# VH-VL binders against Calcium homeostasis endoplasmic reticulum protein (CHERP), part 20

Target 1, 141 residues: Calcium homeostasis endoplasmic reticulum protein (CHERP), of Homo sapiens (Human) (q8iwx8r149to289)
Amino acid sequence: ETQLDMNEFDNLLQPIIDTCTKDAISAGKNWMFSNAKSPPHCELMAGHLRNRITADGAHFELRLHLIYLINDVLHHCQRKQARELLAALQKVVVPIYCTSFLAVEEDKQQKIARLLQLWEKNGYFDDSIIQQLQSPALGLG
Below, E stands for the ipSAE of ESMFold2; O stands for the ipSAE of OpenDDE; V2 stands for 0.75 times the mean of E and O plus 0.25 times the DockQ between their complexes.

## First folded at step 10 (VH-VL; framework fv_ozuriftamab)

Design z45 (from z41 with heavy chain W101S Y104S; at its last look DockQ between E and O 0.80; V2 from the best seeds 0.00; counts 0 for: pae E 7.0 > 2)
Fold by OpenDDE, look of step 10:
Structure z45 (fold): chain C 141 residues (1-141), chain A 121 residues (1-121), chain B 106 residues (1-106)
Amino acid sequence: as target 1 above (141 residues)
Amino acid sequence: EVQLVQSGAEVKKPGESLRISCKGSGYTFTSYYMHWVRQAPGQGLEWMGGINPSGGSTGYNQKFKGRVTISADKSISTAYLQWSSLKASDTAMYYCARDFSSGSEEYFDYWGQGTLVTVSS
Amino acid sequence: AIQLTQSPSSLSASVGDRVTITCSATESVNYMHWYLQKPGQSPQLLIYDASNRATGVPDRFSGSGSGTDFTLKISRVEAEDVGVYYCQQWDDYPLTFGQGTKVEIK
């Protein structure tokens, strides 16, 4: 296996962070699916997103926009039966969500919580994960 | 402005090979999947398959799998549909359609003008 | 494959009439869309996700439904609305369309 170029990934993430356009998100999503060739690659991508989103001092917009990317990827994983990538994202979604949720004021928390509602509606995660997401303070414990 | 421009009409005989094209413009070509939809004369729409231009991954309707090949050249923002051996039953209008995907939304938001393929002896 | 059946297959209406088209799926569908193909033209997106009008679509068009039953309505049909309407599901592959509903004006 060839090693993933995380710099290339970051170059695609930056427009998402800065503009959050549908085109930027689609580009990032397509790159992830094109490089989801093995479980290790999937975990590397998911772990990278986790590290970027949960980093100390990360801005709310960075976190929110990258979670929007994750949301689109989750949707495609379900529809395309991309089990390995979905599994990798399931391993990192709790710290991603909880850190982002707890780092902001109540008015911004609603934007994050909206995603949880979508995830519940679409059935992206099992009940165990959903329960952790519903209690962010406990999810990081 | 997003545009999908397809190649011109084709008149072929059974057994001949053919490749038709769909060029996208006004958007980042590699950011959107491209699909092909067939419409036989006087009939409805039928999904044939699609491609991710970024990595080249394809998906096919089982009905057409092995009969057609979908490909893309991202350097010129063009998707292709090709046959190695045409049949009379391949006579149809062929549309390319862009796959809009964001969040839970996924639908065909833009369509090419269509390519008429006529196969007759 | 998920099969979609539209009703009616064709209809003729007068300008100003209310038109209703239904689409029935063999199984529950979460992502249903509607397209219009005007005579001599390519299909165009009309309604996405059951009830959302695409950009530029007049408000006389509306979509509703869930599960296996979906409906497209034209509150006051106009001459420019002539064409074939298709429902389409994006829940499972292969993607499938309804057989189409031809709308004509008297």
Scores: ipSAE 0.018, ipTM 0.654, lowest interface PAE 6.0, mean pLDDT 93
Fold by ESMFold2, look of step 10:
Structure z45 (fold): chain C 141 residues (1-141), chain A 121 residues (1-121), chain B 106 residues (1-106)
Amino acid sequence: as target 1 above (141 residues)
Amino acid sequence: EVQLVQSGAEVKKPGESLRISCKGSGYTFTSYYMHWVRQAPGQGLEWMGGINPSGGSTGYNQKFKGRVTISADKSISTAYLQWSSLKASDTAMYYCARDFSSGSEEYFDYWGQGTLVTVSS
Amino acid sequence: AIQLTQSPSSLSASVGDRVTITCSATESVNYMHWYLQKPGQSPQLLIYDASNRATGVPDRFSGSGSGTDFTLKISRVEAEDVGVYYCQQWDDYPLTFGQGTKVEIK
């Protein structure tokens, strides 16, 4: 069975949403790595982030700050070769990015687009995923 | 302010057990990995391993795997390095070091004062 | 494991001298750091990611390099710069340090 304490996860996410400090992101990231015990565990965590970020009532700062958490996790997955967590995040990044990008006007879109530039430069995703991220309306289709 | 305070110097005989400690204060202990770094007398620095205190997962330098145990008690913000059977070659200064990580940055930002362990017959 | 070799192993400098320390890696390193261990003290971070000064580090310290070859420079050495300098990589486990460069001030 695949069981995670999602209330504990949300308690760690809330300071990230509210303040997005380095300490808050680090606590959320460490929790995710401690619970990355199997592919299903990784998929539950990644799916939870997708659900929170893509919810119709999610405000922009929630979306942006949780995307910053994902960015930090992606970096450490790549460095540490944490393939299962990376694969789980790759499955959800398109809806996360595209929904967040399309929900706001150009000035806020630029904050999100800077992450895509970084992700492309660092090679976190294959070309198919990058192309979907570059065409947000098509990526959700 | 962030502080890492280590337990005091130890003088031991071969075959004895030992646990040394590193207490973190001024930050959320479970938000950062903690590492142990060894420095034999007159020698350089050598990474031994680290722990994610938010669950206790560890990683070891293969050289020390099976020779030491790294653990943590998050209720008292303390990391430990432990030997079940000391050897004379374990004589060294032992440092704990905090693993700062954010985005692409990761380095040892704070170090304990060191614990001298002397093992002699 | 990624092996790091520093040069020189030791040096003696006068106040005001320029000092250069090199670190060569057996394979490409993206995350190279420099630490200083002053006599009787714990190591302290000087440079991270090859060229970024840590908080509070004077601008006379600079780092450069990429791939397998890295340098640390002290543009004008001061008496307080005495100690052992270590390069350290964070690309792959086990984390490794160079063997150290001892800097003495005459």
Scores: ipSAE 0.026, ipTM 0.668, lowest interface PAE 7.0, mean pLDDT 90
ESMFold2 (binder alone), look of step 10: mean pLDDT 95; pTM 0.961

Design z46 (from z41 with heavy chain S102T; at its last look DockQ between E and O 0.84; V2 from the best seeds 0.77)
Fold by ESMFold2, look of step 10:
Structure z46 (fold): chain C 141 residues (1-141), chain A 121 residues (1-121), chain B 106 residues (1-106)
Amino acid sequence: as target 1 above (141 residues)
Amino acid sequence: EVQLVQSGAEVKKPGESLRISCKGSGYTFTSYYMHWVRQAPGQGLEWMGGINPSGGSTGYNQKFKGRVTISADKSISTAYLQWSSLKASDTAMYYCARDFWTGYEEYFDYWGQGTLVTVSS
Amino acid sequence: AIQLTQSPSSLSASVGDRVTITCSATESVNYMHWYLQKPGQSPQLLIYDASNRATGVPDRFSGSGSGTDFTLKISRVEAEDVGVYYCQQWDDYPLTFGQGTKVEIK
């Protein structure tokens, strides 16, 4: 948010929010990897996603589509061994997931809960984080 | 009902050109990537490449780069695979397959019936 | 490229047998799928993301695994289950398939 690059990030996020195509996800992911130059850079972009997703008034599609971006980034962090970006996302995933899960009815909860099953299988998070994600009300408090 | 209908079998000679087709129906054609998968006689499946029919962007397996062209005509919901100069080693069954993306998972959910291409002198 | 090796390459089973097919990857795979190609037919999706049955797939088919090692099981094989089974990964391009496991009924 303090740099001109946050405006560029938001410009890439908007097509993901609006239409969520594979190309839009890829563009956002590529931007994140190109700008993940240090731990503070990684924390800034992860924190920005957290702020957008957990904002009061964020609609479900915004939250879901940006979680899809995070999912793609987690996958590629693992493949590229991008430890600093992965660590930054690990620090924000609990509020992101739990806020989004608790904001909707069961039908939409099932859509996001399927991601948790995938994340657990793929080993993106340690047991402590997984336990918080599995108990969303406890994860936020 | 989603259907992928491919053009008929082809018998060609080495050096000839060829374009085969895959027509999608029962869905919004431009909303799904389309891929080509080949199966040489008695062999397994091999991914060749794919296309986003909305904008025409393509990706290729390096093995086939420069050997084939993947294209689409969205006005008639049709994807194409074409060769400028066939080789005998191009003899195979060619399938089109629809790329279904859930937002985080991706798989081939519908396949065409296949187009047998035989290249022989 | 991620190479996928299936085992066995071929098997013969009696109706009612349990069938187990394995797929081993040269790298960790997060998005592993299984397809069946029945004789004379196009491939069809059986299992996506290691363990989820595609619509209309009978519950005698199950998948499991993570990392580099995946399995497909048929709890009680039926005559209609004959064909070649392929694992396939969507983690990295080029997309790759296993070499196939041919299942025959004896």
Scores: ipSAE 0.739, ipTM 0.901, lowest interface PAE 1.2, mean pLDDT 93
Fold by OpenDDE, look of step 10:
Structure z46 (fold): chain C 141 residues (1-141), chain A 121 residues (1-121), chain B 106 residues (1-106)
Amino acid sequence: as target 1 above (141 residues)
Amino acid sequence: EVQLVQSGAEVKKPGESLRISCKGSGYTFTSYYMHWVRQAPGQGLEWMGGINPSGGSTGYNQKFKGRVTISADKSISTAYLQWSSLKASDTAMYYCARDFWTGYEEYFDYWGQGTLVTVSS
Amino acid sequence: AIQLTQSPSSLSASVGDRVTITCSATESVNYMHWYLQKPGQSPQLLIYDASNRATGVPDRFSGSGSGTDFTLKISRVEAEDVGVYYCQQWDDYPLTFGQGTKVEIK
């Protein structure tokens, strides 16, 4: 099994963080799908995103923009029936969402909460995950 | 306020070339993708393609790929749709539409007034 | 391509009537929008993401639905609501529209 280059991944994440453009998001998404070759690779990518998003001192924009990437990936996982990548993201979405939500004021929380609404509507996650996302304070407990 | 102003109506013959324009104002032109949507007489809306004015990357409906070219001049906040050789079937109203993208929402929030192109022998 | 089929293709209502327009997709759609093209005008955004009214859109307009079935409702149609309504998906390229629903007032 080949090793993933996390530096290459970070090089794609940086433009997403800095600019949050459609092209940047698309490039990151395409890279993730191209490298979703095994469950361990999927978990490695998902874990990396979790680590970056939940890192102490991470700015709201970094968290939000990378969650936008996750949102786009979730959408395409559903369309392409990429079950392994979806499963990997399901394992990390709770700390990602809850940490990001609790770290900001109410006005910014609304932007994050909108994502939860979309995820519920589109059925990306199991009910147990959704319940945890609905209670961010408990989700990290 | 955001405005998309398109060039005037065109009357052409088959085989002729044509370029129509869409100028955006009231916003940062390079921050939003621009799309073209066709409406044949008495018909519905049909997506043709779009462009990122920042860098010039384009996407096309396969139906129109090779028949039309979408471009942009960001220095004058203008998007273009052009044909090298028009057909009678190209007779339609052409709209430019701004692509509003927020990271998780994407839709056409502003539209040009339309450019009527008539191709007849 | 994802095909969108609207029903009905046309309808005639009286002022104050309730109007219902449906849009059916060949595949599940997460991002469905509705546009209104009034006579002699350009299309305008009416509903985005299935159920959100665009800025300036009266509350008599409402959208609902998920998966393959979406609905636009006008609780009390007015004369100014005359035009052709289009559903549109942004889940996959090429972007596609429904064939349109023409709404007329008696």
Scores: ipSAE 0.743, ipTM 0.914, lowest interface PAE 0.7, mean pLDDT 95
ESMFold2 (binder alone), look of step 10: mean pLDDT 94; pTM 0.956

Design z47 (from z41 with light chain V29I; at its last look DockQ between E and O 0.83; V2 from the best seeds 0.80)
Fold by ESMFold2, look of step 10:
Order: structure tokens, then sequence, then C-alpha cells
Structure z47 (fold): chain C 141 residues (1-141), chain A 121 residues (1-121), chain B 106 residues (1-106)
């Protein structure tokens, strides 16, 4: 099985969860790019983020702040043409977004929907993924 | 109420040093990056660089690297732009601008009133 | 550095006119913003991320575009809309602005 230092990853995720500064986001992003050595490595990172965000006990701030990390990583994947990391995130974004969207009331849902508009404009996801994100209840299994 | 208040206009000669300031109030100063943007007379806006006041890390436009120093004193919520040796070409209006970051979108949301620096013989 | 080119460089409009300003980038841009600098004032944010109006910006201002081509429109220009409009990208450092579009009311 593909190995990643998940303790190191979680240590970088915790400041993002707790305080969510631009520097904390940058540190998590830099770790992900440094460890994106193969498709299985990328899938382990993306799967870990999905598991943390979609866990039944996950606090809303954890979900939002890790989505902010994912947003920054998507942008940099596109700029760096990091296709394998992008593809790994594309495989997990539907449960991540839909779980987080459905967990909040309308005012926060509208803010999260603006993030989806940004993702669509920036071309991070195929039309099929976008359609699933636009229908959150259908996007969850 | 968020305010960015800059130091007053300066008239200087080439070769002189200068430090101008930008004091932030009405918000947590260390939570937002601060940037400097210049506007030469009759010209457009040009990004010079920025600073994270929390740790003091800086980034510079290569054009100005080595010509200016960006710093901050978080104990008094103030950012600085400093020249060790001014040139006539440094004549411009200088703005500080706050880097708003929502977690996913980023832009300059508040600007100082500007500091006019005139450098002439 | 990412270069942004605005068109036109200047224009003169009558109150009520529709105004269109374009911004073309040398690379694809995900984070494009628009600012207005009124005469004698600091810049102020109008539009962020291509199409979102900043707080307090009238709905006569709209933005659109993606990739390398972006547009700012004023559906019915008012006298208070005079000034220089700048596009600005936050995709890569150095941050860059367009050269500006000066809007005058005739």
Amino acid sequence: as target 1 above (141 residues)
Amino acid sequence: EVQLVQSGAEVKKPGESLRISCKGSGYTFTSYYMHWVRQAPGQGLEWMGGINPSGGSTGYNQKFKGRVTISADKSISTAYLQWSSLKASDTAMYYCARDFWSGYEEYFDYWGQGTLVTVSS
Amino acid sequence: AIQLTQSPSSLSASVGDRVTITCSATESINYMHWYLQKPGQSPQLLIYDASNRATGVPDRFSGSGSGTDFTLKISRVEAEDVGVYYCQQWDDYPLTFGQGTKVEIK
C-alpha cells in the first residue's frame, strides 16, 4: 500500500481547522504538493480529507476550513498542471461538498453555493460533477 | 469601523531616506496581510509588495526588491514602507491596502488615503 | 508576470449610456477583480472574482468572463461613475493591474 506520513498531514491540518489562516492553508497545500508523487499518493491525501470532512462527528468549522484548503489546492493544481492530484480531488468532491452544504442553514448554504459558482467558472470539474454538486441530496449516496 | 490611516505627504531630495506608515484600526491587525501599491503621477496602479504582520514574512514585486523595505510593528498596528536612498523616480502616491481573505476569495477591501512622496532636487 | 490589457484606454459617456470595459490577460485567470478610483480618491473594490459585486456597489455594475477575457459593464452610467477603472489579478505574484480605463462624463 502507498505510504504517507498521515501524522504529519494531520499536524498541518489542525491549525487550518482551528484558526484557518492563509499561512496554515499554504503549509497544508505545500505538504500535499510535496507528497503528490503518484496517483495512489494523491488518492490517499484526497481520501483522508474526504474521511475527515464527511465523518458524522465532524464539526462545521472543520468541514469549512478543510474545504478552503481544497479550494486553494484546486487552483494550484490547475496552475501547476498537477493532473493526478486534481483527479483525486475530483473523485471525492461530491460527498465533501454535499455533506457540508446539507449540514447548514440557508444563509451559509448561499455562501457555499457561491464557492461552487467559483469552481464552475474556474473549470475545476466536469459538467457531470457540477450537476451532482448542484443537486446535493442526489449527490450523496 | 475599519480604517487605514497613512502618514502625511513628504517632500524629499534624491539620496535621502524615508519611512512612511499605515496604521490599521477597527480590526485585528495581525489577521490580515497588508500591501503597498504605488501610483506615479498620471499613471496606473502598481503592486509593490506585502507583509503578514503576524510573523513579518514579506513578498516583493521584483521591480522594487532591494529598493524598499516593507515591515510592520504589530504592537502599534502599523505597517511601514521604507527607502534607504530615494530617487526622483520614486515620486508617487503610495497606498496601503488590506488583504481580505474569506477562506476562498481574496481582494483589497480597504485602502489608506495615500501618502504623496515628492522627490526633487 | 501576468499582463492585463484594458480596452478602451479612455472613453467619454453621457449619463444613461451603457459602458463596456474589457480586460484581457496573457494567461488564464481564476481570480479577477475590478476597482474604481474616483478623482482624488483611493481605489475602491467594485467586483471580485469576475462577477460578484462588492458590498454597497449598485446593481448597474456587472462583471463577467473567464479564462483570459473579462468584461465590466455599467448598464446606465451616472455622474458619480467618473474615474479610472482597473482590473486586477490575484492568480500569481507579482499581483498586476490593467493599465486603467478612464471614464469621463460629457
Scores: ipSAE 0.727, ipTM 0.890, lowest interface PAE 1.1, mean pLDDT 93
Fold by OpenDDE, look of step 10:
Structure z47 (fold): chain C 141 residues (1-141), chain A 121 residues (1-121), chain B 106 residues (1-106)
Amino acid sequence: as target 1 above (141 residues)
Amino acid sequence: EVQLVQSGAEVKKPGESLRISCKGSGYTFTSYYMHWVRQAPGQGLEWMGGINPSGGSTGYNQKFKGRVTISADKSISTAYLQWSSLKASDTAMYYCARDFWSGYEEYFDYWGQGTLVTVSS
Amino acid sequence: AIQLTQSPSSLSASVGDRVTITCSATESINYMHWYLQKPGQSPQLLIYDASNRATGVPDRFSGSGSGTDFTLKISRVEAEDVGVYYCQQWDDYPLTFGQGTKVEIK
């Protein structure tokens, strides 16, 4: 099994963090799908995103923009029936969402909460995950 | 306020070339993709393609790929749709539409007034 | 390409009537929008993401639905609501529209 280059991944994440453009998001998404070759690779990518988003000192825009990437990946996982990558993201979405939500004031929380509404509507996650996302304070408890 | 102003109506013959324009104002032109949507007489809306004015990357509906070219001049906040050789079937109203993207939402939030192109022998 | 089919293709209502327009997709859609093209005008955004009213859109307009079935409702139609309504998906390229629903007032 080949090793993933996390530096290459970070090089794609940086433009997403800095600019949050469609092209940047698309490039990151395409890279993730191109490298979703095994469950361990999927988990490695998902874990990396979790680590970056939940890191102490991460600013709101970094978290939000990377969650936008996750949102786009989730959408394409559903369309392409990429079950392994979806499963990997399901394992990390709770700490990602809850940490990001609890770290900001109400006006910014609404931006994050909108994503939860979309995820519920589109059925990306199991009910147990959705319940945890609906109670961010408990999700990290 | 955001405005998309398109060039005037065109009357052409088959085989002629044509370029129509869409000028955006009231916003940062390079921050939004621009799309073209066709409406044949008495018909519905049909997506033709779009462009990222920042860099010039384009996407096309396969139906129109090779028949039209979408471009942009960001220095004058203008997008273009052009034909090298018009056909009678190209007779339609052509709209430019701004692509609003928020990170998780994407839709056409503003439209040009339309350019009527009539191609007849 | 994802196909969108609207129903009905046309309808005639009286002022104050309730109007319902449906849009059916060939596959599940996450991002569905509605546009209104009034006579002699350009299309305008009406509903985005299935159920959100665009800026300036009256509350008599509402959108709902998920998966393959979406609905646009006008609780009390007014004369100014005359035009052709289009659903549109942004799940996959090429972007596609429904064939349109023409709404007229008696």
Scores: ipSAE 0.848, ipTM 0.940, lowest interface PAE 0.6, mean pLDDT 96
ESMFold2 (binder alone), look of step 10: mean pLDDT 95; pTM 0.960

Design z48 (from z41 with heavy chain S31D; at its last look DockQ between E and O 0.93; V2 from the best seeds 0.78)
Fold by OpenDDE, look of step 10:
Structure z48 (fold): chain C 141 residues (1-141), chain A 121 residues (1-121), chain B 106 residues (1-106)
Amino acid sequence: as target 1 above (141 residues)
Amino acid sequence: EVQLVQSGAEVKKPGESLRISCKGSGYTFTDYYMHWVRQAPGQGLEWMGGINPSGGSTGYNQKFKGRVTISADKSISTAYLQWSSLKASDTAMYYCARDFWSGYEEYFDYWGQGTLVTVSS
Amino acid sequence: AIQLTQSPSSLSASVGDRVTITCSATESVNYMHWYLQKPGQSPQLLIYDASNRATGVPDRFSGSGSGTDFTLKISRVEAEDVGVYYCQQWDDYPLTFGQGTKVEIK
């Protein structure tokens, strides 16, 4: 199995982090879908995002912008029935969301919470995952 | 305040070329995509395409692809819609609409006043 | 392309009446918006993401729905609410609108 180039992934993530443009998000999303060739690759990408987002000292903007990427990927997973990539993201979404939510003040928490509302509405995750996201303090426990 | 001001009404004949404009003000022009939406007489709204003024990347409705060109001049905060050869069926009101994007939300938040294009022999 | 069908195509109501407009999609839609085009004017954003009122929109307007079925409601219609209402999806390209619902006041 061909190895993923995580440096290439990081090169696409950096513009997302710095500028958070539609084109940057789209480029990152397209790369992820192009490399979602196997369950291990999906898990590797999802795990990488988790590591970057949950890293100690990560700025809120980094976390938020990468979660926007995840949101866009989730949307397209649903439309394209990309089950493996969706499953991989489901495994990491709780620590991603909870860490990001708990790391910021209330006014910024609202930006994160809005994503949860969208995810609930659009049915991206199982009820068990949603319940964990609804209680961020417990989600990391 | 955000404003989208479009060029004036046009009366043309079939086969003629035309370019209409949409000037944005009250915001950073290159930070928002601009779209064009058509409304034929007595009909509904139809998306034609859009442009990222920053870089000039475009997307088109397949229905209009090859028939129209969307462009932008960011130096004067202006988007354009142009035809090389008009048809009678191009008679319509044309709106430019700003694309609001927040990372997870995307919709048309501001619209131009519209440009009426009439094509007749 | 995702097709959107509104119901009804037109309606006439009295001031104070409750108005309900539906929008049905050919496939599931996550991002649905509503616009109002008043007579002689440009379209204006009314509801975004199914249920959020745009800035300046009165609370008599409400949106709901998910999947393939969406609804716009006016709890007590006023004369200024006259116009054509459009649903619009932003899930996939090409972007598409419903055919519109014309609302008139008796």
Scores: ipSAE 0.731, ipTM 0.910, lowest interface PAE 0.7, mean pLDDT 95
Fold by ESMFold2, look of step 10:
Structure z48 (fold): chain C 141 residues (1-141), chain A 121 residues (1-121), chain B 106 residues (1-106)
Amino acid sequence: as target 1 above (141 residues)
Amino acid sequence: EVQLVQSGAEVKKPGESLRISCKGSGYTFTDYYMHWVRQAPGQGLEWMGGINPSGGSTGYNQKFKGRVTISADKSISTAYLQWSSLKASDTAMYYCARDFWSGYEEYFDYWGQGTLVTVSS
Amino acid sequence: AIQLTQSPSSLSASVGDRVTITCSATESVNYMHWYLQKPGQSPQLLIYDASNRATGVPDRFSGSGSGTDFTLKISRVEAEDVGVYYCQQWDDYPLTFGQGTKVEIK
């Protein structure tokens, strides 16, 4: 009975992918919070983001821009004490980060690594998750 | 080369209207939010609100909502702060500040020189 | 709204002194910034995200802290460092500043 309108979600994700404006990020985030009705709802939307980001052939800007959305959502989960949505994102963040990091050369890897530094400083994830993110090849194993 | 140039000082009476301006140059004006920050004489900084010049969307500090209007004219790269009816308590220095956003970090990276508004009987 | 309280509210320093300014928040802050307003000037960014120096800021300025407690340090103050220092948060609207710390040079 866990339903989400994934067409509506994808319609909000596309402007983030294409142009990644602050307003586009905010719209995607607001949709996620409005639809975070239960743990299964949170897991469906987090899984959808994982599927889009880790898909074969996803280009770097798609991955980076959706990771920026995830970053904004993590911040607001912490502020709003949205534990279920945070937990759902934690379940998928390792494949999301590690796939994106390993798919590119060092200059683009540095863009992604700056986000890990922020996530560690802000305390979004358990230590075991941070350790996996810090070792991307092992994190995907 | 980024510059924010504000309109000149104003001396007004209570009840008068006023619009002050902030012109951005050296960058794509519609790519950055613009904010207004107030500093009453001898006091600290107070955020008033901001605007996305691309679509005109605004956000206000509740303290100032309904008291001022923030707007922009993107054809001349200019943001505005406007009162329809000034009060003596509006006496302050007013700064515009550019909202830098990297995708996850956000701060005021450039500020205008300030516009002093004096409202007295 | 997130309230920011700076300490001290003012201080007087000699050239070469080490200066420490604190900022305490009523809630946890992930995005804390520091600005300097020199006499007669507009504010300018010193430190963003607690510890990153803005472009052109000398390395005698450093920032640290997380959660609710943040610190700005000047390792050797210079005459040009006179002014009012403000912390500012971007975690939640309305955006708020600390009340300011006035630094004077003796």
Scores: ipSAE 0.732, ipTM 0.901, lowest interface PAE 1.2, mean pLDDT 93
ESMFold2 (binder alone), look of step 10: mean pLDDT 95; pTM 0.960

